# VH-VL binders against q9h9l3, part 2

Target 1, 176 residues: q9h9l3
Amino acid sequence: PRKMVAIDCEMVGTGPKGHVSSLARCSIVNYNGDVLYDEYILPPCHIVDYRTRWSGIRKQHMVNATPFKIARGQILKILTGKIVVGHAIHNDFKALQYFHPKSLTRDTSHIPPLNRKADCPENATMSLKHLTKKLLNRDIQVGKSGHSSVEDAQATMELYKLVEVEWEEHLARNPP
Short names: E, the ipSAE of ESMFold2; O, the ipSAE of OpenDDE; V2, 0.75 times the mean of E and O plus 0.25 times the DockQ between their complexes.

## First folded at step 1 (VH-VL)

Design a7 (framework fv_amlenetug; at its last look DockQ between E and O 0.03; V2 from the best seeds 0.00; counts 0 for: pae E 12.7 > 2, placed apart)
Fold by OpenDDE, look of step 2:
Structure a7 (fold): chain C 176 residues (1-176), chain A 122 residues (1-122), chain B 108 residues (1-108)
Amino acid sequence: as target 1 above (176 residues)
Amino acid sequence: EVQLLESGGGLVQTGGSLRLSCAASGFTFSDYAMTWVRQAPGKGLEWVSAISGYGDSTDYADSVKGRFTISRDNSQNTLYLQMNSLRAEDTAVYYCAKGDYGDYRWEYFDYWGQGTLVTVSS
Amino acid sequence: EIVLTQSPGTLSLSPGERATLSCRASQSVSSDYLAWYQQKPGQAPRLLIYGASSRATGIPDRFSGSGSGTDFTLTISRLEPEDFAVYYCQQYGDSPYTFGQGTKVEIK
């Protein structure tokens, strides 16, 4: 199997006025879209804003949520040594308080060939939802129930696969 | 093409109010945080305020807290900055800038508008 | 708040020369969340670097960012005529997201 995974995280608001984004769910899928990890995660600080409309996180999801420290260990174990694909992935890594090697990171929000394929400006940052609709003819993040991190991770992986060969060649010639 | 167009700047007296607008296009507006950054004449850049993609989170510099209000209308792809109790030191070119993805607050700004000048006279 | 101090205030160089700009933080910047911007007279700022060392889309290879903690550097390997401008660093590790005071790169 390919040593490539895609990750997507959902965050809730903690700290004063809920302005701190804290990890509340993490989903990881393999190259084929199979779920390797999908857990609700309990932040170390009190949740002020669940951001349910977008995150999909509700209070009941935190009842048996995995403590952050434990979840982080589990997630890092999965990511170590892998090429990690994500959309605006620096946010996921920040929430995890972890940064993956740049050479092993693929951010679909910063791949010009992907934007070009979607008839978008190469220097623009497009949403995962938009790219998924344009290139995969699929609607994600629909409704008022919030995002599905599994769905988003799968979409991210599928998008990357569209440009994988070209982009990997580019990176080989221009290592970060 | 990503475009940000500020408007609403002008001359206002100390203690007055002004509302700035920023029309956005070329990206999925509701999926990105937006920010206001200002620059006094001949001076550097100062972060003013930020708002999450869906508007459920806002933040302000201490210098404008209680006086400025950031908001957005995602149906109109427009960002706003309501400025009340204006002071001379608020005189600046005000830029709207595209922030980070989603409701995240880790903000660097990859696109900027041309700016709109606000002059507060004493 | 985190205060960013840039140095030098003005850097006078000729085209083709190497430019090294410094940004020093009053305290450690979380996760190396440091950005660099270029601003030319009468224009809005343009993003060059984010995450301390990641080049923004469309930015030439001659621009590079490095550093961590409290010390960050923007390097322009070979100055082009269009590179003479003011450069700002900005941290977004902690609110408020402060800017440095800027470094002006001018023609010698």
Scores: ipSAE 0.007, ipTM 0.570, lowest interface PAE 9.0, mean pLDDT 91
Fold by ESMFold2-Fast, scan of step 1:
Structure a7 (fold): chain C 176 residues (1-176), chain A 122 residues (1-122), chain B 108 residues (1-108)
Amino acid sequence: as target 1 above (176 residues)
Amino acid sequence: EVQLLESGGGLVQTGGSLRLSCAASGFTFSDYAMTWVRQAPGKGLEWVSAISGYGDSTDYADSVKGRFTISRDNSQNTLYLQMNSLRAEDTAVYYCAKGDYGDYRWEYFDYWGQGTLVTVSS
Amino acid sequence: EIVLTQSPGTLSLSPGERATLSCRASQSVSSDYLAWYQQKPGQAPRLLIYGASSRATGIPDRFSGSGSGTDFTLTISRLEPEDFAVYYCQQYGDSPYTFGQGTKVEIK
């Protein structure tokens, strides 16, 4: 059985001038796109900047949010031992204070065949929105009211599935 | 003041084991990821292993995976590196270093210990 | 794993001169998570720059970092005697964390 999930996190600004990125929402979907986890997460530090335009997070979402330490435990329990797919996934792992094995990590922002299918330079870092529009003919992250991490996680899994066979064969021949 | 003090280094034979310790003070230990970085005589820096602030997530360089184990005791503010099946290539000064959680960039290292020398010989 | 290549290997300069050190990555460094460290003989490394361009606390303004993607630069605008040391770049955008091989800045 396929042990693969996709993750997308939303961060808010904490610390001086809101320059620190703290986890405030996490969504995890399975191979078929079914939601395994989707919670608002309360950072341990004061939120200076909700970054609502991108994060979609507002003060009301924090009222019943899961405290960071508890949410982190739940999330790591889901990720451990699985192939985890994400876009610019290092940012998600950083927000979680978590080291996922590189051999089990798939970052759709760093897969040359995926960029090639989208008619983009193989070594460029393309946005999730651009790749999803080009390859799946879907608009995500529309408007200025913020992103849906569920939508982003689902799109990320579908993008990976377009190159899964080719990329897994590449990784088997060229282990990271 | 932040202080990191390594200990446990010494001379050991190939195939042997050593446990390094790093005593930390001057900050809330459990809030920060910790790392071990080594430097062979006359060579550059090589990252060895990292552990999350909570102690439940670890990572290793491929060269030490399966032989070294990083751990921490947050109640005693101490970081450990258990080294097994030591090879001559593991000869190095081992530095304990602290991540910087405060700005959410705990993967760069704002404070380093003085280092402890591990010499592996036949 | 991201391989960081520093150049030149050795830079021979006089006090008062400008030093420019290069660090090139084998693939794009996520979010420009790149740090620079200074190491003097017999001492532990000292953090100078993080996030490609942010100076660490207490670091003089003659030190500056720049660059993005795969090409990063550390600049010392006017070398002081205490600046002659080995400098390392480090990426923390992807695991495993990797260091460059170092650039030695020595007195001409």
Scores: ipSAE 0.023, ipTM 0.648, lowest interface PAE 7.7, mean pLDDT 88
Fold by ESMFold2, look of step 2:
Structure a7 (fold): chain C 176 residues (1-176), chain A 122 residues (1-122), chain B 108 residues (1-108)
Amino acid sequence: as target 1 above (176 residues)
Amino acid sequence: EVQLLESGGGLVQTGGSLRLSCAASGFTFSDYAMTWVRQAPGKGLEWVSAISGYGDSTDYADSVKGRFTISRDNSQNTLYLQMNSLRAEDTAVYYCAKGDYGDYRWEYFDYWGQGTLVTVSS
Amino acid sequence: EIVLTQSPGTLSLSPGERATLSCRASQSVSSDYLAWYQQKPGQAPRLLIYGASSRATGIPDRFSGSGSGTDFTLTISRLEPEDFAVYYCQQYGDSPYTFGQGTKVEIK
């Protein structure tokens, strides 16, 4: 069976008016929730807005951060050949400037059986915070100091495990 | 280019209801929290309500709690404000505003619509 | 809730002069999450400053923000004709987010 990892990223604002979301932290955990990667990442462009309230990223984190090009290489080496789980994972891949094979991608924001377990409409997109509270009885992203990408990646993996058997069987019968 | 277009304002009587809409374009709507801010004629700005990018977290000013409901339809890129039990003090221009990237980013507002006027008469 | 009090209520100045606008909070604003907006009649507000001192994209160098805790200042180093407007401060440290009552900068 194929190895599985979960990823979560935090972004800062670059480009005009800080609208471009650029990768500033990435965390990857294995199936058991052990941290395989957790680095602050320096975008190649000027940071206009650290977005600290949400991202948890401050200027001091960038002083020793891994340059984007190097970090991207490290991250993609970990992801290659693996099933990658994330929440709204298209945003993480966009920030990485990368397309992971759809057949190896699992997005907890778009899994109908997971929504059903949370008593939500199957086609609704639900926040990681809401699903984690409903299904794991945990509060994540608490306070105003920003999100922890390690905490969020771990929660994402645990959520996927709740529907893994059912969803993997579904995908085997319905290849993307 | 980011655009926010409010509609649905008008004249209503005290106790009445209105539903405001804000059509959004030029960005990935679901990635951003959205906010309503109002301004009574000749007066200052008042924060009214905010909703997360996925729509599962909301917050309201005390003056509107229980009467107003914020919602969004991410498939139609539209933000809504359902206003019930309207009072004279709800008379204002209502602005739709967008914050920074992130589903909890309703901190400061770098893009605003042009507003829609709600007038509540007795 | 945090009450923001702006002073003066009206500031009458000539083009080329320096404008100094004050915003005082009823309690310390968390992490100096304080923004400034400019609003002209019939228009929506425009963001000038966030985080007490960071200029928003496209805002000229003549606008600067400073301060921390409970006392914040917007400075316009040399007024241009287009700068005569109403200015609002806003705190976003704690919900509900609140605005000051505004300072009108008008031509003398």
Scores: ipSAE 0.000, ipTM 0.508, lowest interface PAE 12.7, mean pLDDT 87
ESMFold2 (binder alone), look of step 2: mean pLDDT 91; pTM 0.919

Design a8 (framework fv_amlenetug)
Fold by ESMFold2-Fast, scan of step 1:
Structure a8 (fold): chain C 176 residues (1-176), chain A 121 residues (1-121), chain B 108 residues (1-108)
Amino acid sequence: as target 1 above (176 residues)
Amino acid sequence: EVQLLESGGGLVQTGGSLRLSCAASGFTFSDYAMTWVRQAPGKGLEWVSAISGYGDSTDYADSVKGRFTISRDNSQNTLYLQMNSLRAEDTAVYYCAKDWGYEYGSYFDYWGQGTLVTVSS
Amino acid sequence: EIVLTQSPGTLSLSPGERATLSCRASQSVSSDYLAWYQQKPGQAPRLLIYGASSRATGIPDRFSGSGSGTDFTLTISRLEPEDFAVYYCQQYGDSPYTFGQGTKVEIK
């Protein structure tokens, strides 16, 4: 079995005017798309803006949510030593206050062959929704209730699988 | 081991200025918000000011707005509180405390021993 | 600002007894973001409880926090000699972050 997982996080606004992004949900799936982790996470700071239109987070989700410190420990145990796939994954790592080795990180927003397959400029940063529609013929992030981090993590893994062989070959020849 | 050590306290005349310092060690300083909390003799705790990990955001209690300035030097692992136009009511032990997260507005998991500021005429 | 009122102001008890300390907020504390600190004379405060009910690392299980909204409680199930101190509640649901006036737990 592959030592590879996909992650997607949801953030809420904390700090002055809610301008700071704090982790409020994290979903991790394995290579086959099975859920390994999916928890609502309570930020240590006051939530100013739930950003519900994007995050899907509401005040009710914070009841019994896992405190950040505990959730972070659980998440890092799953990620450590594995190839971690994400879309614009730097934002997820920043919210987790975590450094993951570049050699074990795969960002589907910065994989030129994936954009090429989608008929998009290789250097452009395309949204997960756009790539998923073009390459998998699936609509994600539908409706006005916010995004599902499970759905997003699953889509991200499926997108990576489309270019996995050629991209891993590229990375073997051009180590970061 | 996390350590916070305040310095710069002392006797100051009303209307004067004083700068407090807090030397931090045992953790990655720039990853955490920092705060100043004061305690007047025989009284309770009063939050004074907070600053985010990189110093991009600050906040102040209404009683000190316009007179106090919080800042940090992440290259030196040091937090500062510049106090101007000091009043007798500012007399207190000033504690440096570490916020639990990068953004301020949480609870304080580590505290320094405090430095006494006495303001008199 | 949210005003926190602690009661009683002073609690005189003997070692082995149960201590129950109250903290009431003038308005609902968002997400029950309430912490409890212990302070001994001449020392800095020490974190005991955060998020109304979560014990900080290294804090003995005789300390427990409970409550939500506007009514919060710190309980010390059986007082040890080192527990005689001043206790402060603090809310971090809304700026400015406010503390209660303190409850002094003293030996009879």
Scores: ipSAE 0.006, ipTM 0.507, lowest interface PAE 12.8, mean pLDDT 88

Design a9 (framework fv_amlenetug)
Fold by ESMFold2-Fast, scan of step 1:
Structure a9 (fold): chain C 176 residues (1-176), chain A 127 residues (1-127), chain B 108 residues (1-108)
Amino acid sequence: as target 1 above (176 residues)
Amino acid sequence: EVQLLESGGGLVQTGGSLRLSCAASGFTFSDYAMTWVRQAPGKGLEWVSAISGYGDSTDYADSVKGRFTISRDNSQNTLYLQMNSLRAEDTAVYYCAKETEYYDYSGKYYTEAFDIWGQGTLVTVSS
Amino acid sequence: EIVLTQSPGTLSLSPGERATLSCRASQSVSSDYLAWYQQKPGQAPRLLIYGASSRATGIPDRFSGSGSGTDFTLTISRLEPEDFAVYYCQQYGDSPYTFGQGTKVEIK
C-alpha cells in the first residue's frame, strides 16, 4: 500500500469523575501535511472534564460539534486501507473503538531507528514533543491552553518521513 | 460487583456449530472492548477474538478466522461467540474478558489487557 | 505474530523467597503493552500487571513488573503460600494478541 495518512486525536473526560476518555477532536493529514479531516466531536456522554490543558477543548467547541457516531464513520472511511501514522497511536484507535491492521500501522513512539536518530534508547517510548524538538528543531505543544491535533499530526508525519525508507524496508523483510 | 458469566459450552461433533454467551454486570458494558480467550486441557492461554465497545470493529486469531464470529448485544449486556466448522483442536475452556482501565491525573486510558474474566465454559469437540 | 517465550518453565521455591520470572518477545512490544496473569488450577486467570509495570487493582505490592522492548520481568518479592500458581505474560501492543507458554511457580 502507497496511501499514507497521519492522525492525532484529543480526548475529554466523561463518565464517573471524568475517568472515561472520550474522543472530542480528530485531525488527519496526508503525506504532505495537508489537512484531510479536522473536526470537533461531541461525545455521546456528558463531558465532566474537558482536560483543556492537554486537549485544547473548551465548551464552546462542542457547539455544532459532529456527534461521535457520525464522526467515527467519517474517520474510519479515511483510515481504511491506508497506512496510518500516529504517535502512541493505540490511544487514538481506542478512542475511535477501532482495530486497524498492524501491517498498515506506524507508531512513531515505537520505531527504533527514530529513537536512534534522536540519541535516545531504541526501546524507550519518547514523547512527540521531545522527538519533534530533537529531530525537527521545532517546539510543539507549547503553553498550557492545550495541544493542536493538526500540529501533532503534521509533526508525526514529518517524523515518520525521516525514517520511512529504512523502516518500510525493515517491515518488508520482517512483516508484522 | 463487576462480573462476567459464560454459558453455552458442551459436547459437539466435528464440523458442528455452537454459540457461547457471556453475561456482563456491574459496569457500563458498551464502554469496553471484550475478548474471548481459550485454553485447551492442560495447555496455555490462546487469544481467540476481540470486539470494540460499539460492536462494529472485530479482530480474530488466524486459527479461527472465517469460522468464528464475535458479536455483542449492548442492550442485553451480552457478548457472543458463534463457532462454526468446529475441529477437535477447538476443544478448550473458553473465557470471556473485559479490557482494563487506567487512571492518571491527566485522564483515563483504556488498555487491551484484561482485568475481569468469566469462569469459563468448556467446549468439547469430538468425532 | 509476536512470540513470547517465558523462562524458566518451572520455578521451584520456598515461601518467603523472591521469584523472578522472565518473558522475552520475538520483536519489540509496542508501547510496552505487556501484561502478567496468575492462574490457579480450575480458575480463570487473574490480571496482575499491565503496561509492563502498573499493578492492577487489588494486587498486593509484593508483585512488580519491569522491562521494556523485548525483555520483561515479573518479580514476587516474598512468596506467600497463595502465590504458587502458573504465570502468563501477554502482549496486547500488536495483533494478534499473544500469550507466553507459562511459568509454573511450585513449592520446593
Scores: ipSAE 0.006, ipTM 0.572, lowest interface PAE 10.5, mean pLDDT 87

Design f1 (framework fv_fezakinumab)
Fold by ESMFold2-Fast, scan of step 1:
Structure f1 (fold): chain C 176 residues (1-176), chain A 124 residues (1-124), chain B 111 residues (1-111)
Amino acid sequence: as target 1 above (176 residues)
Amino acid sequence: QVQLVQSGAEVKKPGASVKVSCKASGYTFTDYYMHWVRQAPGQGLEWVGWINPNSGGTFYAQKFRGRVTMTRDTSISTAYMELSRLRSDDTAVYYCARDYYDSSGYEDWYFDLWGRGTLVTVSS
Amino acid sequence: QAVLTQPPSVSGAPGQRVTISCTGSSSNIGAGYDVHWYQQLPGTAPKLLIYGNSNRPSGVPDRFSGSKSGTSASLAITGLQAEDEADYYCQSYDSSLSGYVFGGGTQLTVL
């Protein structure tokens, strides 16, 4: 068996009108929720919109942030060969400019049994905040100070653990 | 000259804490990750963890989590490693080492510059 | 226990060739991570000898060379000299541990 980690990234707006999403923070936790990686990341383009309400990123975090190329290298070393859990994880991989094998990827926004446990339609895309409240009775992403990617990664791992046995069995019978 | 200068030898009793320093000179301190690697007498090398001096971010090997803390002071280009609840089997030479990174897109992740080491002896 | 396997010792006479192996697994060398080599002279800190499988830092003689194949790497030393007597360590990265890993070290004795 392979080791498993959970990831959550925060993006800021770059490019015209801030419409391009660029990586500005990444957090990775292990199976037990211990933090393996948590860095603020400096995009190579100037930041037009910090999206602070959601990202939690402010100008102060960028002053000493790790350059994108350096951060990307370190992150990819942690992810390579592991089962990677995330929520709407395609967005994180896109921000990292990285392809992770589908067979080793677990997206908690696309796991029908997880939605069923939360009394939600199986094929609906539910937010991390809603699933965490319904299934773990915890409020995450509270207030207007932005999200904690550590908190989000930890919640994502705990959500996956609720359906891990049945979902891994499903994937073994129905390879992606 | 490019070098890493470490603090002097320490003798500690079991249960105490030790804080080792590593001062960088001759290069931009914040451009390279700093690692800590230890070597018990007559034994091999064992990786402890790293700190990014630019951000202050850290990552520790599993066996040291809860006992090790890495920090830095950019104003004096110095990295620190503090190890708590010392045991006799923590007796070792502790090295700081610089992690190379090539911004051209190749990350080799090796240690191109090493301090001379700090001997930490834990005995009653 | 060391994660990467090296023979504990190797010996040769002056002028001869020796090789030191470093055997990993699918989570490190087999996963495509580079292998680096360090030389540790008695009483000194380790010094980078080979990086990125086969590259030499400035100042390292071309008598030292590295190679990698599959899950293993090898350090070759030709034209052995007395000053080569040292401990040699391989190092890579392990994805299952999310950390840097070393071989157990090989003591080279020049007879």
Scores: ipSAE 0.000, ipTM 0.506, lowest interface PAE 14.5, mean pLDDT 87

